# Ledger of designs, part 13: VHH binders against Putative metal-dependent hydrolase OB0413

Target 1, 173 residues: Putative metal-dependent hydrolase OB0413, of Oceanobacillus iheyensis (q8et50)
Amino acid sequence: MDVRFPIGKLQVPEKVTIEDIHEWLKQIETYTNRLGETVNSLNDEELSKTYREGSWDIRQLVHHIADSQLNMYQRLKLALTDESPTVPAFDQEKWAIQPDTNLPVETSIKMLEGINERIVSLGYRLTEEQLDQSFVHQINGEISVASKVAKLAWHEEHHLAHIKIALSNNSGS
Key: E = the ipSAE of ESMFold2; O = the ipSAE of OpenDDE; V2 = 0.75 times the mean of E and O plus 0.25 times the DockQ between their complexes.

## First folded at step 5 (VHH; framework vhh_7aqx_2)

Design k3 (from g16 with G56R Y103W; at its last look DockQ between E and O 0.01; V2 from the best seeds 0.00; counts 0 for: pae E 12.0 > 2, off the site)
Fold by ESMFold2, look of step 5:
Structure k3 (fold): chain B 173 residues (1-173), chain A 123 residues (1-123)
Amino acid sequence: as target 1 above (173 residues)
Amino acid sequence: QVQLQESGGGLVQAGGSLRLSCTTSGFTFSSYAMGWFRQAPGEEREFVGAISWSGRSTDYADSVKGRFTISRDNAKNTFYLQMNSLKTEDTAVYYCAAHGSLWRYDESLYDYWGQGTQVTVSS
């Protein structure tokens, strides 16, 4: 298995339907609870485990998930409220080493509770026309609302899989 | 089969203008974003400009902003690059490319490519 992509790379249909959107929202709706069930009882040693040599540890992964949902949610709303606005890239490596990532993982779980609820509520009200609205990422180019919803669901699951791989790693050999 | 064919290249004096066309067939052009890329000898292929499937979103490389204009005609399945105020540094092979409904800066993400047309700008 390729541990860098344990659930595969993101696949977005050429034409995204409202049904596709709703399936992704179902994943997002249950996600924060599933993440919490996985990480809320972990001690510091467990939180320090990695899914491969040189990767982020579980604590970093949880905070990264929250940082990513925050950024992507903002971009989603920008695409819906402006005409293809340009957004900056963010350096996730530099974000992952800021001092607030030393906080308990519960702080990011709390963030995700609110953010994912807002994403789900907004997502169920998207129209077909809104799915084609977009923003411009300064590095990646044009990104649609539809693609962003797909990414919001996939990215969380992608990193939960990393966390589970890290927990399966024994500290001894 | 999918075909992208560039035309309109050639030799032009610095300060002059050229208009490139990219005629397409074998796919639903109106559903695709289109991009222009160029490659000078010994250099990597670089982004020139792109336009979304609907025409609503465009962007250009900094090196060509204000001089180059892209457009598309979905009725004719044709994508254009108007190049004004040409410089010798614009000398390159120019490629058109197609990607899903959204454009990208990263050339590796484009699905279909033309064979390119040479643009040579003399001093």
Scores: ipSAE 0.000, ipTM 0.360, lowest interface PAE 12.0, mean pLDDT 89
Fold by OpenDDE, look of step 5:
Structure k3 (fold): chain B 173 residues (1-173), chain A 123 residues (1-123)
Amino acid sequence: as target 1 above (173 residues)
Amino acid sequence: QVQLQESGGGLVQAGGSLRLSCTTSGFTFSSYAMGWFRQAPGEEREFVGAISWSGRSTDYADSVKGRFTISRDNAKNTFYLQMNSLKTEDTAVYYCAAHGSLWRYDESLYDYWGQGTQVTVSS
């Protein structure tokens, strides 16, 4: 198993259905609780664990998850409200070393609670036509609403898996 | 309070078929992806297959592809493993497991486990 992709790489069907959307939304809907159950009781030593050498530690991962969801949620909304808007990339490596990443993970958990709730609410109301709406990522190109919902779900799970792998390790960052 | 209970295991001849069930309680079944693992004597536990929340997506170990099929019934909180064309090397204790995301290959990522059911394939 490649620990970099413990749940595999994101796979989006060529034709995304509402059922697919709902499946991803279920993941998002329960994610914050699952993440909380995993990290809320961790001490500082545990939070400093890494899933691989040179990777972010658990604390950084949690904050990154929130950073990523924030950006992707914004882009999702732009795709739904604007005509194929162009959106800038964010430097996740630079974000991950900002001073706010030293805060307790609870701060990002709270962010995720709100963001994921709004994503789920919005997602369950998406029409077939809206799934084909898109934005243009400055680096990655055109991304559909459907693909973005998939990514929103996958990315959280992707890093939760990293966290769990890290917890199974005895090494810290 | 969370429970996963495997059933349907037993003795079967090579080339035969067997259907395992995993009945669950104590958690929202429809919000969990499910996986099957197996462990043969003296071997490490290995991934067999998994199914997504809705059942639309499945993945299998190469060793069982084309022979095993995973399905689920969310209304019954039950998870299934249909095993066809069984081989002696399929002999193992089979475990069902649950996780709250897309299918995962690493057993360490699963949150809940059953006690296992023995499957023995004779020559």
Scores: ipSAE 0.023, ipTM 0.359, lowest interface PAE 6.1, mean pLDDT 90
ESMFold2 (binder alone), look of step 5: mean pLDDT 83; pTM 0.842

Design k4 (from g16 with G56R Y105W; at its last look DockQ between E and O 0.70; V2 from the best seeds 0.00; counts 0 for: pae E 10.6 > 2)
Fold by OpenDDE, look of step 5:
Structure k4 (fold): chain B 173 residues (1-173), chain A 123 residues (1-123)
Amino acid sequence: as target 1 above (173 residues)
Amino acid sequence: QVQLQESGGGLVQAGGSLRLSCTTSGFTFSSYAMGWFRQAPGEEREFVGAISWSGRSTDYADSVKGRFTISRDNAKNTFYLQMNSLKTEDTAVYYCAAHGSLYRWDESLYDYWGQGTQVTVSS
């Protein structure tokens, strides 16, 4: 098994149902609490741990999770309000080394609390028709609202798994 | 305060069936994916299977696919492992565990664990 994908790669059904959406939303709804329970008590040494050689440390992962949710949430909103808008990519590697990534992880936890709450609120009101709405990612191409909700859930959990693996390790970055 | 309690283990003949239950308390059951693990004597603990939040999706180890079925009852805060066509190599202590979401094969990713229940399959 590949530790790079500890929960597997994202799997989106050919036909996404409202039930699928609700399951993903439940993941998102409870994620911040689970993340907090994992990282809030960590000291600086623990926060510097990595899940594999050359990977981001736990601190960077937490901040990245917030960065990613921010961007994906924005794109979700655009897909719902505009007609297949084109959205730019963000360079997660460059973002991960910005000065703000040196802040306590709590700052990104707070971001995630708000963003995820809004995603969940919006998501539970999605119609079948809205699931088929989409945006065009500059690099990845067309992405449906349904797929984006799946990604929003998967990505958070994906990196939480990385964090937990890192915590089981004794090496820091 | 968090508790996971396995039950239903015991002695069974090869080819027989057994149903394990995992009763939980102290956490929001429906907010966790659940998994089963097992550990045979002298062996490493291994993944058996997992079930998603809603119970709509399941994942199984290759060694138990087609024989074991995982289910859950969120109203009862209970998690199940139906084991059919049991083999002697299925003998192990079986553990239920809870994690955030989706399928996770790495036991280190699970947050809560039961104490385990012994399953012995005789020839």
Scores: ipSAE 0.113, ipTM 0.587, lowest interface PAE 2.9, mean pLDDT 91
Fold by ESMFold2, look of step 5:
Structure k4 (fold): chain B 173 residues (1-173), chain A 123 residues (1-123)
Amino acid sequence: as target 1 above (173 residues)
Amino acid sequence: QVQLQESGGGLVQAGGSLRLSCTTSGFTFSSYAMGWFRQAPGEEREFVGAISWSGRSTDYADSVKGRFTISRDNAKNTFYLQMNSLKTEDTAVYYCAAHGSLYRWDESLYDYWGQGTQVTVSS
């Protein structure tokens, strides 16, 4: 297994349907509870585990998941409210070492409760016309609303897989 | 109490067909993706195939593509593996497993596992 991509890379269908969107939203809708079930009872030693040499530890991963959902949620709303707005990249490595990432993981779980609920509510009200609206990422170019919803669901699961690998002390990658 | 129970295993001649079932209880089946794994004596457990909670997405190991078909019936809380054109190399204990993500295929990431059912393919 490639521990860097334990659930594979994101695959977005050529033709994204409303049913595809709803399937991804169901993933997002249940995610915060599933993440909490995995991490809320962990002690500091467990939170310091990593999924591979040089990777973020579990504490950093939880805070990163919240930071990423926050950034992607903002981009989703910008794509819906502006005509192809340009959005900045964020430096994940520098974000992961800010002092607020030393807070208990519960703080990011609380952020995700609100953010994911907002994403799900917004997502279920998307029209087919809105799926084609887009934003321009400084590095990755033009990204559609449809692709962003796919990414919102996949990215959370991607990092939950990293957390589970770290908890298993998997060194066979 | 979560339970997954495989059934339908047995002895079959090479070139034949067999259908495995996995019945479930104790969790919301329609919210989980399901996978089949198999393990021959003295070997590591290997992935056979998986299906999303909705049934819209499937994935199969190269060794079984075109011969095996995965399906599910959410009304019966049951997950199936149709095995056609069986080969002696398909002899193994087959396990069903469940996870909460579309994209989770690593064995260590599956949340719930069945006890397994033996499939033996004779020449």
Scores: ipSAE 0.005, ipTM 0.318, lowest interface PAE 10.6, mean pLDDT 86
ESMFold2 (binder alone), look of step 5: mean pLDDT 81; pTM 0.831

## First folded at step 7 (VHH; framework vhh_7aqx_2)

Design m1 (from k4 with W105Y; at its last look DockQ between E and O 0.01; V2 from the best seeds 0.00; counts 0 for: pae E 18.1 > 2, off the site)
Fold by ESMFold2, look of step 7:
Structure m1 (fold): chain B 173 residues (1-173), chain A 123 residues (1-123)
Amino acid sequence: as target 1 above (173 residues)
Amino acid sequence: QVQLQESGGGLVQAGGSLRLSCTTSGFTFSSYAMGWFRQAPGEEREFVGAISWSGRSTDYADSVKGRFTISRDNAKNTFYLQMNSLKTEDTAVYYCAAHGSLYRYDESLYDYWGQGTQVTVSS
């Protein structure tokens, strides 16, 4: 297993259907509760665990999940409201060391509760025509609404897997 | 070596139709946005239309909207221009071009170019 990609890299079907979208939305819909069940009771020592040498620790991962969902949610709405708008990249390394990431992980859980509820509500109302609308990422190029919904689901699960690996250090068999 | 080859040009009467093809090799076609440009004698090369790498977004110059349709077949590494209701003003050399991320209107941003194919529209 490549610990950096414990659930594999994101793979989006060539033709994304509404059924695919709904499957991903079910993952997003239950995610904030599953993340909270995993991290809400952790103490500072547990939150300092890493899934590999040199990686972010659990506290950083939780805040990163919230930061990433926020950015991707904004891009999703821009794709639906503007004609292929350009969006900036962000430096996630610099984001991860800002002083607000010293707050309790509960602050990011609160963010995710609202953001993921909004994503799910919006997503279940997408039409087939809207799936092809897009935004332009400063570095990665043109990205469709369909691909963004896939990424919204995958990225959260990807980092939850990292958190679980970090918690299991030396505890497997 | 990167190659772009236009075909399908020729003489057509006004009101007629032509379909241009751009066959490609030497690069990962499905990762490139593609554009059609044209140049009439004595004029600067101008944008005709473009399509995103996935084929999901297209755009056209105002002068050709509703008459021209761009498409691509990523399985065949081929990019197309369907030209209907042709006018004498459409007479030009038509070029296909590839851009490694996004399609753009500005010809200076395209990385690879074909040699061009002549389209002549007669009265």
Scores: ipSAE 0.000, ipTM 0.104, lowest interface PAE 18.1, mean pLDDT 86
Fold by OpenDDE, look of step 7:
Structure m1 (fold): chain B 173 residues (1-173), chain A 123 residues (1-123)
Amino acid sequence: as target 1 above (173 residues)
Amino acid sequence: QVQLQESGGGLVQAGGSLRLSCTTSGFTFSSYAMGWFRQAPGEEREFVGAISWSGRSTDYADSVKGRFTISRDNAKNTFYLQMNSLKTEDTAVYYCAAHGSLYRYDESLYDYWGQGTQVTVSS
């Protein structure tokens, strides 16, 4: 298993169905609780563990998950309200070393509670037509609402898997 | 309290069939993907198969493809492992497991586990 992609890379069907959307939303709906159960009791030493050499530690991963959900949620909203808006990229590596990433992970857990709840609420009300709406990522190109929902679910699970791998390791950052 | 309980295990002759059930409680069953694992004596626990939330997607280990089928009934908070054409090498303790994401092969990614049920296939 490649620890960099413990759950594999994101795969989105050519034609996303409402059932697909609902499955992804179920992941998002339960994610914050699952993440919390994994990290809320961790001490500083454990939070400093990494899933591979040179990777972010668990603390950074948790904060990054929140950063990513924030950005993707914002882009999702833009896709639904604007006509194929262009959105800028954010440098996740630069974000991961900002001072706020040293805060307790609870801060990002709280963010995720709210963001994921709103994503789920919005997602269950998406129409078939809205699934085909899109935004244009400055680097990655056109991304549909359907693909973005898939990414919102996958990305959280991707990093949760990293966290679990890190916890099984004895190495810290 | 989260509970997963396997049933349906037992002794069967090679070529025979068994149907395992996993009954769950204490969590929203329909929000979780479910998986089956097995562990033979002296061996590591291995992935058998998994099923998505809705049951639309399934995945199986190569060793059981074409012989084993996984299904679920969300109304009953239960999922199943139909085992056909059983072989002696299928002898193991079978475990059901749950996680809130896509079905996966890595046992470390599952959040909840049953206690296991013994399946013995004789020659």
Scores: ipSAE 0.020, ipTM 0.359, lowest interface PAE 7.0, mean pLDDT 90
ESMFold2 (binder alone), look of step 7: mean pLDDT 84; pTM 0.854

Design m2 (from k4 with S30D L102F W105Y; at its last look DockQ between E and O 0.20; V2 from the best seeds 0.00; counts 0 for: pae E 14.2 > 2, placed apart)
Fold by OpenDDE, look of step 7:
Structure m2 (fold): chain B 173 residues (1-173), chain A 123 residues (1-123)
Amino acid sequence: as target 1 above (173 residues)
Amino acid sequence: QVQLQESGGGLVQAGGSLRLSCTTSGFTFDSYAMGWFRQAPGEEREFVGAISWSGRSTDYADSVKGRFTISRDNAKNTFYLQMNSLKTEDTAVYYCAAHGSFYRYDESLYDYWGQGTQVTVSS
C-alpha cells in the first residue's frame, strides 16, 4: 500500500449521477462523527504522530482537513453563483505551519461540523444543470460542481486514513 | 466499547440458504458503510460484499453476485448477508466490518471487525 494514498486517488465518473452525489453527501454528512471517534480522546503525544516520515502530524492533518473543506466549500459556492469564476490556490504547506495549527483539534472539528452541514444541505438541492457548472482553479484548471462534491467527500476520508495509519505507528513528528 | 456480533452461521447443504446478521454497538452505526468478508481454511480473507450508509448501494465479489444480498437496518444497528444457492466453496468464517468509505476491498482500511461466524456448506 502506498501510504500517501491509502484509499486510492480520487476517481470521478465521466457522467456523475444524482445517486453518486447523494452517496458522497452521505459520506460528508457522517464524516465528523467518524473523525471525532478517532481523535477526540487522543493525547498530545498521539496527536504528534505521523503516518510517514516528513508528513504532517495528526494535529496538522485535522486542521488541514478543515482548511481544505473551507476552501473547497467556498469554491463550490462561487461555481454556483458566478459564471466560471477563477479561484486562487492556497498554499497547504504554509497553512499547515501557521500558529492556529497548534490549537486543539476541537476547533477544526467544530468548523467541519458547520461546513459539512452546509455542504450537505446545499448538495441535496443541486440540479442536474448545476452539476455541470464549474470554476477555474489557477493551477488545476476547470472543475465542475459534480467533481468538487466528489473531492469534498474523498479528501476528508483520504486524510482520516492517514490519521489512522499514524495512530498505528510509534513515531511522532 | 465497540462491538460487532455475527450470528446465523451453521451447517447447510449445497443449494441451501443462510442469513447472517451483524449487530453493532459502541459506535454511530449510520456513520459507517458496512462490509462482509470471509476466510476459508488455508486461504486469505477475501471481500464478500459491502453496503453504503443508507443501504441504497451495494457491491459484491464476482463469486457471490446474484446469490448473496446485503441489507441494513439502521434503526436496529444491524446489517445482514442473505446467502442463497450456497456452494461448498462458500464454506468459511464470515466477518462483518465497518468503514467510512464505500467500495473498499482492502480489509486493512476497515475500522471495526466482528469475531466471525462459521458457515459450512456440505455436498
Scores: ipSAE 0.217, ipTM 0.647, lowest interface PAE 2.3, mean pLDDT 92
Fold by ESMFold2, look of step 7:
Structure m2 (fold): chain B 173 residues (1-173), chain A 123 residues (1-123)
Amino acid sequence: as target 1 above (173 residues)
Amino acid sequence: QVQLQESGGGLVQAGGSLRLSCTTSGFTFDSYAMGWFRQAPGEEREFVGAISWSGRSTDYADSVKGRFTISRDNAKNTFYLQMNSLKTEDTAVYYCAAHGSFYRYDESLYDYWGQGTQVTVSS
């Protein structure tokens, strides 16, 4: 497999239905517990493992998942409350080296508990009209609410897969 | 009482085809993603393929892509694996599994498992 994309790249249906949204929300709803079950018992040596040469380690991945959900949740709400607002990219490399990334992974699990609960509650109340509302990413262009919900589910599963690969000590020759 | 029951296993010649079925009861099938896993003697269990609760999204292990097709029929509470162009390396016990979301690799998160059905591919 390509360890950079262990669950494949995000694929969004051409026409996103409410049923699609609900499938993604079910994934988000259970995610924080599944992440916690995977990482809460890890010691510092285990948290320092990587899924490929040069990648972030598990501690960085957990904090990145929380940072990404936070940013994407804000963008979701902006798309619903403003007329296609422009949002900045966030520099994930610079975020990953801030001093707070040395905190226990529990701090990010706590963030995800609240953020994912809010995303799920909001998501189950989306109307079909709201699915087409959007924001403008300074680099990636116009992104719909529908596409963002798909990304919210996929991105955290994508990095959970990276964490599990790192725990397996998988390395090339 | 939750039950997943695989059927359709058996002996087949290399290059042949086989269709596995997983019939389910005791849970809300159309709310669950479904996966096929397999385990050869002395090996770790490995992912074969998965399908979302709606049937709209599928994924496969690279070793079976293009040869195996998964599908589901939510009206019949049944999940399928069509295996074509079988190889001796496909010999294993095949397991049906259910989880509340679409997952490809993490067997530890599947809530319900079948008892398995043997597939043996002879040369």
Scores: ipSAE 0.000, ipTM 0.162, lowest interface PAE 14.2, mean pLDDT 85
ESMFold2 (binder alone), look of step 7: mean pLDDT 83; pTM 0.842

Design m3 (from k4 with L102W W105Y; at its last look DockQ between E and O 0.47; V2 from the best seeds 0.00; counts 0 for: pae E 13.2 > 2)
Fold by OpenDDE, look of step 7:
Structure m3 (fold): chain B 173 residues (1-173), chain A 123 residues (1-123)
Amino acid sequence: as target 1 above (173 residues)
Amino acid sequence: QVQLQESGGGLVQAGGSLRLSCTTSGFTFSSYAMGWFRQAPGEEREFVGAISWSGRSTDYADSVKGRFTISRDNAKNTFYLQMNSLKTEDTAVYYCAAHGSWYRYDESLYDYWGQGTQVTVSS
């Protein structure tokens, strides 16, 4: 298993259905509880564990999950309100080493509770035509609302799997 | 404490039916997709089927499609495996497992497992 992609890479169907959307939204809806069950009881030593050499530690991963959901949520809303807007990239590597990433993971858990709740609320109200709306990522190009919902779900699970791998390791960062 | 408890296994003749249950506690049942796996003697554990959080989606191994059905009752923290038209090759220890995502084929990603229940199908 490639620990970099423990759940595989994101795969989006050619034609995304409402059923697909609903399953992804359910993942998002339940994610914070699952993440909390995994990390809320961890001590500093455990939070410093990494899933591979040179990777972010668990603390950084949790904060990154929040950072990523924040950015993707914002882009999702832009796609729904504007006509194919262009959005800038954010440097996740630089974000991951900012001082706020040293805060308790609870801060990002709280962010995720709110952001995911709003994503789910918005997502369940999406029409089929809205699924085809899009934004243009500065680096990655055109991204549809449907693809973005898939990414919002996959990305959280992707890093949760990293966290679980890290917890199974004996080495810290 | 997380617990998954299988029940309903036993001896059955080929062509018969069994219904397995998995009762859970110690975690938010509705926040997890649930899966069934089985392991025959000398064989690797294999995916049998899975059911999504709400029960709207199910998936099955090709070997059991059309014969096995998975359902869940979130109010009872229980999900089920209805096994019809059983074959001798269905003989195995059956395990229930919980997974937070729909990446259901990789057993290594499941968070919690039951102890297993023996199903024996005689000719």
Scores: ipSAE 0.025, ipTM 0.460, lowest interface PAE 3.7, mean pLDDT 91
Fold by ESMFold2, look of step 7:
Structure m3 (fold): chain B 173 residues (1-173), chain A 123 residues (1-123)
Amino acid sequence: as target 1 above (173 residues)
Amino acid sequence: QVQLQESGGGLVQAGGSLRLSCTTSGFTFSSYAMGWFRQAPGEEREFVGAISWSGRSTDYADSVKGRFTISRDNAKNTFYLQMNSLKTEDTAVYYCAAHGSWYRYDESLYDYWGQGTQVTVSS
């Protein structure tokens, strides 16, 4: 297994269907509960574990998941309400070390409860035409609504897998 | 402690029916996809069918399609397999399993497994 990509890299079909969207939304809809089940009972020592040398620890990963969902949700709505708007990059490394990431992981679980519910509601109402609407990322270029929904689902699962690896490590480094 | 417990197995004549239940505890059942697997003596475990967390989507192995029906009751934390038109080749230990799939049903990602219940189909 490549611990950096425990569920593989994101692959978006050349043609994304509404059924593809709905499958991803099903994962998003259940995610916050599954994350909470995994992390809400962890003590400080467990939250400090890493999935590989030099990686974020579990506490950082949970807050990063919430930060990422927040940013991606905003970009999703901008793509739907504006004509291919440009969005700024955010520096994930700098975000992960801000003082608010020392808060209990429950604060990010609360964020995700609302954000993911909103994403799911919005996503089930997307039309085929809306799937091709886009935004322009300052670094990554043009990103479609379809691709962003795929990323919203994949990114959360990707980091939950990292958390589970970190919890299983006896060395952690 | 996560618990998955199969029940409803037994001896049945070919052409008959059985209904298996999988009762669960220790996890948020309504957030997990569920699957049925089976293993005959001396053989590898094989996929039977799966159902999404909401119950809206199901998938079945070709060998059981049209004869088996999977369902779930999220209020009772219970997952079911209705087996009709049973054949002797359906004889196996049947296992229920739970997984947190991120956008595909993938057997390799199943997190929790039951202990199994024996189904024997006589000719």
Scores: ipSAE 0.000, ipTM 0.157, lowest interface PAE 13.2, mean pLDDT 86
ESMFold2 (binder alone), look of step 7: mean pLDDT 84; pTM 0.852

